# VHH binders against Small ribosomal subunit protein uS2c (rps2), part 1

No score or structure here was measured in a lab: all are predicted.

Target 1, 281 residues: Small ribosomal subunit protein uS2c (rps2), of Bigelowiella natans (Pedinomonas minutissima) (Chlorarachnion sp. (q06j20)
Amino acid sequence: MNFELKNFNTIRINKNQTILIKTTNLENSSKEDTYQFILKMLKAGVHFGHKIKKWNPKMSPFIYQKLQGIHIIDIIQSYTYLKKACKLVYSKSLTDNYNTFLFVGTKKQSPIPNSIFYHASRCNSFYINNKWLSGMLTNWENTTRSINTLKYLKVYQKTNMFSKLSMKTHSIIDKKKNRLEKYFGGIQNMTSLPSTVILVGQHNEITASKECRKLGINNITILDTDCNPEFVDLFIPANDDSSSSLNLILGELQVAINIGRQKFCENLKTWKNSSSILKQI
Structure headers, positions and changes below count from the first letter of each chain, unless a header shows other numbers; Kabat numbers aren't used for antibody chains.
F, E and O are the ipSAE of ESMFold2-Fast, ESMFold2 and OpenDDE, as the mean of both directions, binder to target and target to binder. V2 is 0.75 times the mean of E and O plus 0.25 times the DockQ between their complexes.
Where letters were taken out, [cut] stands.
Atom coordinates printed by the task and the answers are left out, and those that the model quotes come from them; centres of patches stay.

## First folded at step 2 (VHH; from v9 with V101D)

Design a4
Fold by ESMFold2, look of step 4:
Structure a4 (fold): chain B 281 residues (1-281), chain A 121 residues (1-121)
Amino acid sequence: as target 1 above (281 residues)
Amino acid sequence: EVQLVESGGGLVQPGGSLRLSCAASGSIFSDYYMAWYRQAPGKGRELVAGIYSDDSTSYADSVKGRFTISRDNAKNTLYLQMNSLRPEDTAVYYCARDDYDWGSYEYFDYWGQGTLVTVSS
């Protein structure tokens, strides 16, 4: 008799261990669709945390168990928080006032910088994937000056005046442009402060997180088991070391942003084509 | 290569004034962000004032209203006018230049050797 298993499914993690996934009622969600997405997250390794010795005790509510010296993140909570984050970015992308997103992740020798660039590029969003310079947001006027200089130099280098300069002057200008591109290229077209910042790698991005809090900018952070959840507004407990985990999480955020932008465009077309009395006022 | 040389430091009484100068050598364009930093004995360097490529200025809270940063492009010289000096302003003052006009305050391409300012009660 298996009355105790009616609400659970089992998945084998390795040769010697299995887990149970609680399949409770989720409002407005198909249990099968939810289960299939959770299987995708498990296959992507979203649930693999850090070694037990490296954990932050404040992540305890988000840890399911330990296996072979590492903590396993509660995948149901990962799903729940990811869904909440996707709903947030979708709602933000429906309006002009909130339709600016910045992806941040600079940890070298990790999949983070490449994943940040890939997903930001695919949802018409901005990114910083080399180094966060202190004051990039809190000193926005200075950041704007650097962006304008970068734009100027890119145009100037294509002029006939530039082609006539000495080789020494060419080298100086090229070095200045390349350095600006390295740090500011991902925000070159960002004309105002972002409404939402998506952070990966909390330990490397503490300064960016502090700037978001000071400015009241919404901050969504992927938190592994060695992170402090008290520093973030909205978080997704998930593996941040694996490219497959990062690409799944960031990919869902990318899709949510794109869907909201598509809906915004549809609403604009309907408004322009409608016979609404509001157009007459 | 650019070299920055500070001058104008010295001993002054509380409430007094000093004007620091930073002379630049080498070929320097006027489009650079420049700043003054200070370092008290046993402490780290801290930003005092900065002047951007468009001549707009910024100041640390501890010196607002007392210090004025300026530059003379004809003389290729950066200045810091220090008024109403206090004993806590005692430090070695450094000038710095950022070739990229980033405004982030994390990076400067050139630093001077410093000039000592002592405000003794």
Scores: ipSAE 0.000, ipTM 0.197, lowest interface PAE 18.4, mean pLDDT 77
Fold by OpenDDE, look of step 2:
Structure a4 (fold): chain B 281 residues (1-281), chain A 121 residues (1-121)
Amino acid sequence: as target 1 above (281 residues)
Amino acid sequence: EVQLVESGGGLVQPGGSLRLSCAASGSIFSDYYMAWYRQAPGKGRELVAGIYSDDSTSYADSVKGRFTISRDNAKNTLYLQMNSLRPEDTAVYYCARDDYDWGSYEYFDYWGQGTLVTVSS
């Protein structure tokens, strides 16, 4: 798809399709920058929804048009909600709580698990990208036990005692460890419930979403045209099937988290220095 | 220019209550993270409470259960209800707005001049 900028308010996506961008409502000081970013989102395929027949009618407010049998997501809303989400995660990162962010996406045979891992890791956040086990958050005690067992087994395997065990015993321990690593590896250092969950692939992560709601944990979800917006606190209407789309969206969120954490560190330094100066006076 | 103006500080006895207000000028109040900080004599500045754009809140452990942060978007005003005040709560309290410019990947913070809260018998 060839994208052409006609003017600040209109993006041509092909010979026959034009998207009107209402930039007048965008508070950004630079309309040009906003426009360029929206073009970037379009190039990444953020606006591509699912087949028309697969849609959730509740997503209608976020659908721009139908094109060749698929729904086109309103890219302006995608931009707006992404921006809002980035601001939120930035502010949430202005704390020393490293347990703040849990990235969740487990849909098999999709780009979601890899994208989740990649971006969660880049912002030192926790992740679930293999399978959500029922009760991971709502039964935090059990989760903690599993995590502790994983940690214990990892350490145990490094000991001389482990080397003295039979091959059969080794195999059993390895299987258990590997299983735990598979499910809990991304949260092995999570010591408390997350404050914010970033969720991709709503249909596959309904249980996670429900647990978040039950516990009052903030849930930010990428919602495609087949999703239900009523199950989330904050969402980003966007293509959740494309690696390029996911990388753009999760990338922006990840960067926002890192910037917030950086600021937190800077603030701590400044405040400590101020305290030291005051003690000298 | 964004201006923050704190009010409501004063002298209170231990166990007393005080409500701080912060009047904010400028753009849409609800879109920003707002927070209360305090600085006691001879100590560094510390976060007391924060309210996020989704209206969720966070508190320092030292004030949890005693302090409540809230906002009135219609009035562009941030509040801090302080109950069961203790001498150790004595400090200058500051209102702050923290903004992330997504386009430039920069952040901005704005601060008030502060209001003095003294808890003493």
Scores: ipSAE 0.782, ipTM 0.910, lowest interface PAE 0.6, mean pLDDT 90

## First folded at step 4 (VHH)

Design b4 (from b3 with F108T)
Fold by ESMFold2, look of step 4:
Structure b4 (fold): chain B 281 residues (1-281), chain A 121 residues (1-121)
Amino acid sequence: as target 1 above (281 residues)
Amino acid sequence: EVQLVESGGGLVQPGGSLRLSCAASGFTFSDYYMAWYRQAPGKGRELVAGIYSDDSTSYADSVKGRFTISRDNAKNTLYLQMNSLRPEDTAVYYCARDDYTWGSYTYTDYWGQGTLVTVSS
């Protein structure tokens, strides 16, 4: 006897909450839905690239035209690549391994670090939004040591032994803990290497990109017109300078990840609940 | 029309091997996450192995090192090579395509009919 474990009711809540999805044999998105999403991308400024002078010629296939001194990114390709990226992260989120995703973006005085933190936090994923230290992934043993030191210092600061130390020693330990929190706080609960890294701001994150390549970790990145597409596995040609563009793109990835995690959790619960009811042979 | 047809199941002694195949049609095969699930008597469906659109793979802990998922995009065929089979691997094995419908924030499962694998002496 075959037992089907499907949920047939649809409830849409928001980007910060898991949703209950009617699972049926669905038709592709309608032309009107596609148009409305592209209009939303245009309103968010996804298509605005950098000044023409700053472009990388290898982005030429993804540039639609020049307008008012800047390159305009081909929004149809932005849509197509975003769709592909969402399908990929959804499929990779079908797991109980929360170490799967690491969001990376450290460009100071830009919307990138805040957007990275915001979206990673809302899909139970890890992040690096301050500074990528060389060897964070390729030298995982040393990274694990730093994480363990951070965890140790957090516990140690709560002990009576710590409270009896000198003012100078208090300050030294507190500064060390704060530095480790700054660089490793976003990965302190990460117990293994990620399988997928979502990266924003290629110029600031070239070391992270190279580490992913060396380790065979999938790299998904947002590429503006001044970026090199040869350094990435899967990319989304898009504006990486504005909050509205970043939040739209990272928001879609966040939702795809959450939907996949929810589906996996629902399948696991249904499996456990149904095992005693099923007929035996 | 999405169609998934499994084959290659049968009766095998412990320690033996089987290769499952899944013929796929009605979609662009290389664009999708494909997976093998199994359902043993008295249990729900268990994800056994998956292959992603970038050709990376994942495995359940219970089958790591013994099972290998692969696919041939030219033949639209998904494979599961099962080695060192154990009695606890006895189950109906299903080929599946798990699809995310971006834009409407929905998902659907596409399943084959299943193929029975029995491991016993």
Scores: ipSAE 0.485, ipTM 0.799, lowest interface PAE 1.8, mean pLDDT 80
Fold by OpenDDE, look of step 4:
Structure b4 (fold): chain B 281 residues (1-281), chain A 121 residues (1-121)
Amino acid sequence: as target 1 above (281 residues)
Amino acid sequence: EVQLVESGGGLVQPGGSLRLSCAASGFTFSDYYMAWYRQAPGKGRELVAGIYSDDSTSYADSVKGRFTISRDNAKNTLYLQMNSLRPEDTAVYYCARDDYTWGSYTYTDYWGQGTLVTVSS
C-alpha cells in the first residue's frame, strides 16, 4: 500500500482511502516528525483491525471506520498511546530500582511469539512466548523453583556425571529440562517479579493479565479491535496480527527501554565522578 | 433519559430456550449499536452478542449457532433468542447501548439492570 501525506490533516492510504489526521492534540513543533512517524505506522499496518464481526464494542472509541469489512483503528490514538507507553517504560528504565520487563505473547500460528522473543532479547528483557502457565506470577515461589530446577539441570547436563547416567535416566532428565526450558527459558534469569509486563494477544493472555492486576504489576497491552480495554490500565490500540505492526510497536518500546537504561548508566557514572571530586576537595 | 430494561430471564433446563427482551427508550434506537452482555457469578462481564444499526450481528464463540440477537426498531426492542442453553450460560444478562462518535472521542455506554438466566437441571 502506498501512503502519501497530502497535508497536515490528511493521509492518503490508496486511491480510494483517506484518513483524516486530527492535529488538535499534536504539538506544533513536532508535527512534521509526528506525521512521518504516523505514516510509518500506517505503512506497517498498525491501523488494520479485525473483521467487523469480531469487534468488541468496547474498542469503539479507538476505531476510525469500517473499510471493506475490516475495522480501521484510529492511527492517531495508536500513536498517542504508543508514545505514552514508550514514555512509561523509558521512565521505569531510568530508575535505580530493580526494574524488569516481561514481554508476553504466546499465540500460536501468529507472528507474536517471534516478535516477543526478538524485542525482549534486544533490550535484555524477559519473555514468555510459548505458554503462560497459571500462577507464573501469582505463585512466584513455584515459578522460582521451576527456574532453579532448570538452571540446575542445565549445569548438571554439562557435567561428566550426566554422561554416566543410564539412557533412560538421561532421557527423563532431558525431557524435564526441555519442558522447563520451553516454558521458563525466557525468564530463567528473572529473580523477582517484573515491574512491567508488555503483553500481546489479550485473548490468549487473559490469565497473565489477571495475574498482573492481582499483583499490581503494570501491564501494557497491545489491543486490537477484538480486545477489551477495560482489562488493562495502559494499552496501545493497534494491529496485533501483523509482524510489521508488532515489530514497529514492540520495537519502539524496546528502544525506549534501552535508551532509558543507557541514560541511567550515564547518570550513575556522572554521580560517581561527582562524588569522587567532592571527596578530593 | 436513556433507559434499558431487560426481561425474559428465568430458570430453564439444559437444552431449553429463552428469549430475552430489552426495551429501550430515551434515544433513537435504530441509530445505535446494541449488545447483550452476561456476567456469571465470580466471573467478569463478557460480550455475548451485538447488533449494528444496519442489523449486522456478531457473537461470542461460545454462543455461536445457539443464540440470535435481533432488533425491532419499531418497538425499540432488542432481543436475544437463546437456544440449546447450557449450565455455563447461567448469568445475569445485560442489555447495552454502545455509541462512539469518532473525532470527538466521546464514548457512551448505557446498561440495563440485567435479567438473571439460570440453566439448571
Scores: ipSAE 0.007, ipTM 0.248, lowest interface PAE 11.0, mean pLDDT 86

Design b6 (from b4 with Y32N)
Fold by OpenDDE, look of step 6:
Structure b6 (fold): chain B 281 residues (1-281), chain A 121 residues (1-121)
Amino acid sequence: as target 1 above (281 residues)
Amino acid sequence: EVQLVESGGGLVQPGGSLRLSCAASGFTFSDNYMAWYRQAPGKGRELVAGIYSDDSTSYADSVKGRFTISRDNAKNTLYLQMNSLRPEDTAVYYCARDDYTWGSYTYTDYWGQGTLVTVSS
């Protein structure tokens, strides 16, 4: 699909279809910048939902139209909710106590696990992209034990402490290490519960979502047309099946987190400098 | 234009209570992170409390359990309830908006004029 900005209020999707952009609900950016970003979202395929038959009726308020058997998500709402989500994660990253993000997406044979890894790593955040094990958050003590075991085994291997063990024993230990790395590798440095969870693939991550709710952990979820919007505190209506769509959305969130962390560091420097000046007087 | 106007400051005895207000205008109040800062004489400005767009809150360790930040979105007003005040709480208190600037990948912050809180016997 070729997208073109026709004017400051209309984006052409194809020869016969246009999207009217109402700017009344768009804050803090020039109209041109907003339109350009929306165009970028469209090019990334953010507006493509699932087949018409595979939808949750509760997503109807976020569906713009039907096109060739597929639901089209309202791109303006996608933009609005993405903006809200970015503001939230930015603000959460402004404080040290809330500077823990966990990215979750484990859907196999999809671009989700790779996208989760990529963007979580870029903002020095934690991630689960292989499998969610029941109780990862709600039974934090057990999770911590698993993490500690992983760390122990890594050190043991590095120091060749297993050199005197039989090949069979070594193999068993290696298997255990590899298993722990597979499931806990992305959270091996997580020392407390995350303040915010970013979740992709709602159907695959229901357990994670439930645990967040139980613990009062803020959950931001990308919701496609087959998802339930009532299940999450904050969501972004968007295509969760395309690598380009996911990279755009998770990329924006990742950047917002990094900017917030930078601000936090700047604030700390300012406070330290002020204290130093006082000591010199 | 973004405006933040603090009120409610004054003189209070140790152990007393005070409630600060901040009237906000010029932006969508409910969608923004809001915070209270304070600056004591001869000291740098420090974060006291913050409230996120999801209504969750954060506090400095020095005020935890004594201060409560809240907001009324219908009135575009931020509040700071201060209980069990101590002399070390004496400072000018500032209302602030710290907002992520969409599209430019930066941030903007706005400050009020401040309100003086003096805790003295």
Scores: ipSAE 0.759, ipTM 0.902, lowest interface PAE 0.6, mean pLDDT 90
Fold by OpenDDE, look of step 5:
Structure b6 (fold): chain B 281 residues (1-281), chain A 121 residues (1-121)
Amino acid sequence: as target 1 above (281 residues)
Amino acid sequence: EVQLVESGGGLVQPGGSLRLSCAASGFTFSDNYMAWYRQAPGKGRELVAGIYSDDSTSYADSVKGRFTISRDNAKNTLYLQMNSLRPEDTAVYYCARDDYTWGSYTYTDYWGQGTLVTVSS
């Protein structure tokens, strides 16, 4: 698809299709910059929903039009909600709490698990990208036990004692470790419940979403046209099937988190320096 | 133009209570992270409490259980309820907006003029 900027209010997506951008709803100092970013989102395929038949009617307010049997998501809303999400995660990152963010996306045979890993890692956040096990958050004690077991086994395997074990015993321990690593590896350093969960693939992560709700954990979810917006505190209407779309959205969130953390660090330095000067007087 | 105007500071005895207010204007108040900072004499400015756009809150350890940050979006006003005040809480308290600018990957801080809180017997 070729995307062209026609004017401040219109993006041409092909020879016969245009998207009207309601610029009045855009709170940006530079409309041009906003427009360019929206264009970038379109190029990344953020606006592509699912087949018309697969939609959740509750997503109708976020659907712009039908195109060749596919729902097109309102890109302006995508942009607006992404912006809000970025602001939120940025502000949440202005603390020294490294347990703040948990990225969740486990849908197999999709770009989601890799994207989750990639972006969570880049902002030193936790992630679940293999499988959500029931009670991961709601039964935090059990989760902690599993994490501790994983940590223990990792250390144990490096000891001379481990080398003295039979092959059979060695295999059993390895299997257990590997299993724990598979499910808990992304949260092995998580010492408390996250404050914010970023969730991709609502249908596959419904249990995670429910646990967040039960615990009052803020849930930010990428919602495609087949999802339910009522289950989420904050959502981003967007294509969750494309690697390019996911990378754009999760990338922006990741960057916002990093910038917030950087600011926090800078503030800490400033405070320390000020305190040191006073001690010298 | 963004404006933040603090009020409610004053002299209070140890164990007393005080409520600070911050009137905000020039931006969408409900969509922004707001915070209270304080600067004691001879010390650096420190974060006291923050309230996120989702109305969740965070506090410095030194004020947890004693201070409560809240907001009234209809009034564009930020509050800090301070209970069980201590002499070490003496400081100029500042209202602040921390705004992340999407796309440019920058942030902007806005500050009020501050209000003095003195806790003394």
Scores: ipSAE 0.739, ipTM 0.893, lowest interface PAE 0.7, mean pLDDT 90
Fold by ESMFold2, look of step 6:
Structure b6 (fold): chain B 281 residues (1-281), chain A 121 residues (1-121)
Amino acid sequence: as target 1 above (281 residues)
Amino acid sequence: EVQLVESGGGLVQPGGSLRLSCAASGFTFSDNYMAWYRQAPGKGRELVAGIYSDDSTSYADSVKGRFTISRDNAKNTLYLQMNSLRPEDTAVYYCARDDYTWGSYTYTDYWGQGTLVTVSS
């Protein structure tokens, strides 16, 4: 039995490992540019899934092969879905509504919370990276009250009246403010529900996923081999365990959001200048 | 070559309806954000409605509840159903495609020639 190799390229992962990639299934882009980005994804370890015994069989369509006791994610699908996700968040960022995006990832003892904070902060977006409280979106009235209490306490702690309170009362107020900052600090300036949630670590964030589905909020999720693709609207099959993989994927989403916001700002300037010139005439 | 061709404009009385069409070619239609813009005499261009690759939609406040954006991916055609038309809706309406250019981290705009909608007695 012979294999036909004419539609494959070979990419070396390290000195002793090589992967064949079928290039005829790539989207309408330069094959060289696509190849270079796939190399970047491979170097970041995007394709490394979990150990075989921890997999979810529903991820089978997104697994390329087994290698060294782990599942290898199909990098072509990772590329394709990441490109689609980037195009979507770009288009959704063409607006003056800064409440559009919420990044969620709270898994302790993982790179997820730090990566979530880093990338959301760099695209003027909101985040929850400590703990998702049940009802954070579905009970938005209660969430808004908690946000307003946090804002009030931050101002109140700087007043002369606060400085005159007993040490016990200082401690009680400080503990309440720190608890609220822990859970709500990343959304304290969010004035309305987001239209899009970017979620990492599906097992830790099942409540957030369910709230998005109930409210009709778009859910973009990074799916590792131990995840269930049936619970998400849009997904990127990828390694969610390594800092380099997460930072590449979230970084591409961050850039797409920033570019769309930049375009919206440029459009406002162009349209305002055009209107002003016409009024002068 | 990307081509966007608008049609369906015309003269209509206040309270009337029109359906604009935009025939698209030269790109993967279903994967792209598509939008309708308008430009009234003496004013800048204004976003009217958009439809995203996930089929969700957005509308300007001035047209919300009166206009409906939709598309037919099999025919590569974008639509704008305009109901309860007002004289203030008089403008040239443009079909637009906005695309994020992978790899270059830039964006590319394509615009149709426009179709005139006039709402008057």
Scores: ipSAE 0.516, ipTM 0.817, lowest interface PAE 1.8, mean pLDDT 81
Fold by ESMFold2, look of step 5:
Structure b6 (fold): chain B 281 residues (1-281), chain A 121 residues (1-121)
Amino acid sequence: as target 1 above (281 residues)
Amino acid sequence: EVQLVESGGGLVQPGGSLRLSCAASGFTFSDNYMAWYRQAPGKGRELVAGIYSDDSTSYADSVKGRFTISRDNAKNTLYLQMNSLRPEDTAVYYCARDDYTWGSYTYTDYWGQGTLVTVSS
């Protein structure tokens, strides 16, 4: 017959007492879901590392075996760390602060920049997908100045005064705006430093990683077999070269962030309604 | 069964200190986001402080620098050290747990009964 509905139990005593809310999944469904997700990870190629000679020996604990000259990443560990990362970003997204998350990945001629843009855009988060400029976070005052200049030039280019400028001045302003948009477009609406940065392509993002460590900003990194796990507090051992692997991993982080943001918004509605009831009563 | 029990509330003069405790049972403490919320008379419930599975913390701007959230995973106990208390800190304080099941994309809230903190001379 039909699927059994998940059990839902809500206990509300009053506005100053515990509300117990439980949602239970079908018991057998949780084991099947895990197995199916691991198969999905395998199909996406999450477990394919780099050539053996390019490895970083410090990734040894996360390598399952060697196969045809490449390292195979332990998919169970990939799953475990992805689960941990998703749980963490869900919890950090329980806020109305849209500055919380910054996605970073700039490796040219790879799927990284496009995947970073795609997933950050879909969870109301910021991104740097062209080039990390030294001091983007550690010199936040200068970064803010650059953001403000970009915003100004975008508005200025729509004015009649801009249309009347000489060809030479027009070209100079256009070049400056294009440069600022390239580097700062993904953070132009970021009003404060992020609390969490999601990095892809550790080799290309060393400066960003150092800035996060200096500022005490959480750094979640996808680490392939040629990366150093000692530079990261939380990482996901996984293939960072394929579009399907990146999109699966960043997609799960995107979904976790969105669920947490939605949860917070629903909490605000509940808390506001309770306050309104109290004021009326 | 998941259970949260707050304690440590009471009367305190302005500038004083209190330490709230929340004893938790029925789950793996370290894997969950835990938080303190408060509800002042005639106001809605608001987040005060949170502690994440990686032990990082967050604070409402109104309490930053004065309150410290912490936990003892061995005792399954969440703490809120409240220093330099002000009359506007007067509220019922609630311990909360948020359990997110990644594979199923579901979540469950658990709340304590609350403990009253009154700041007046």
Scores: ipSAE 0.529, ipTM 0.826, lowest interface PAE 1.9, mean pLDDT 81

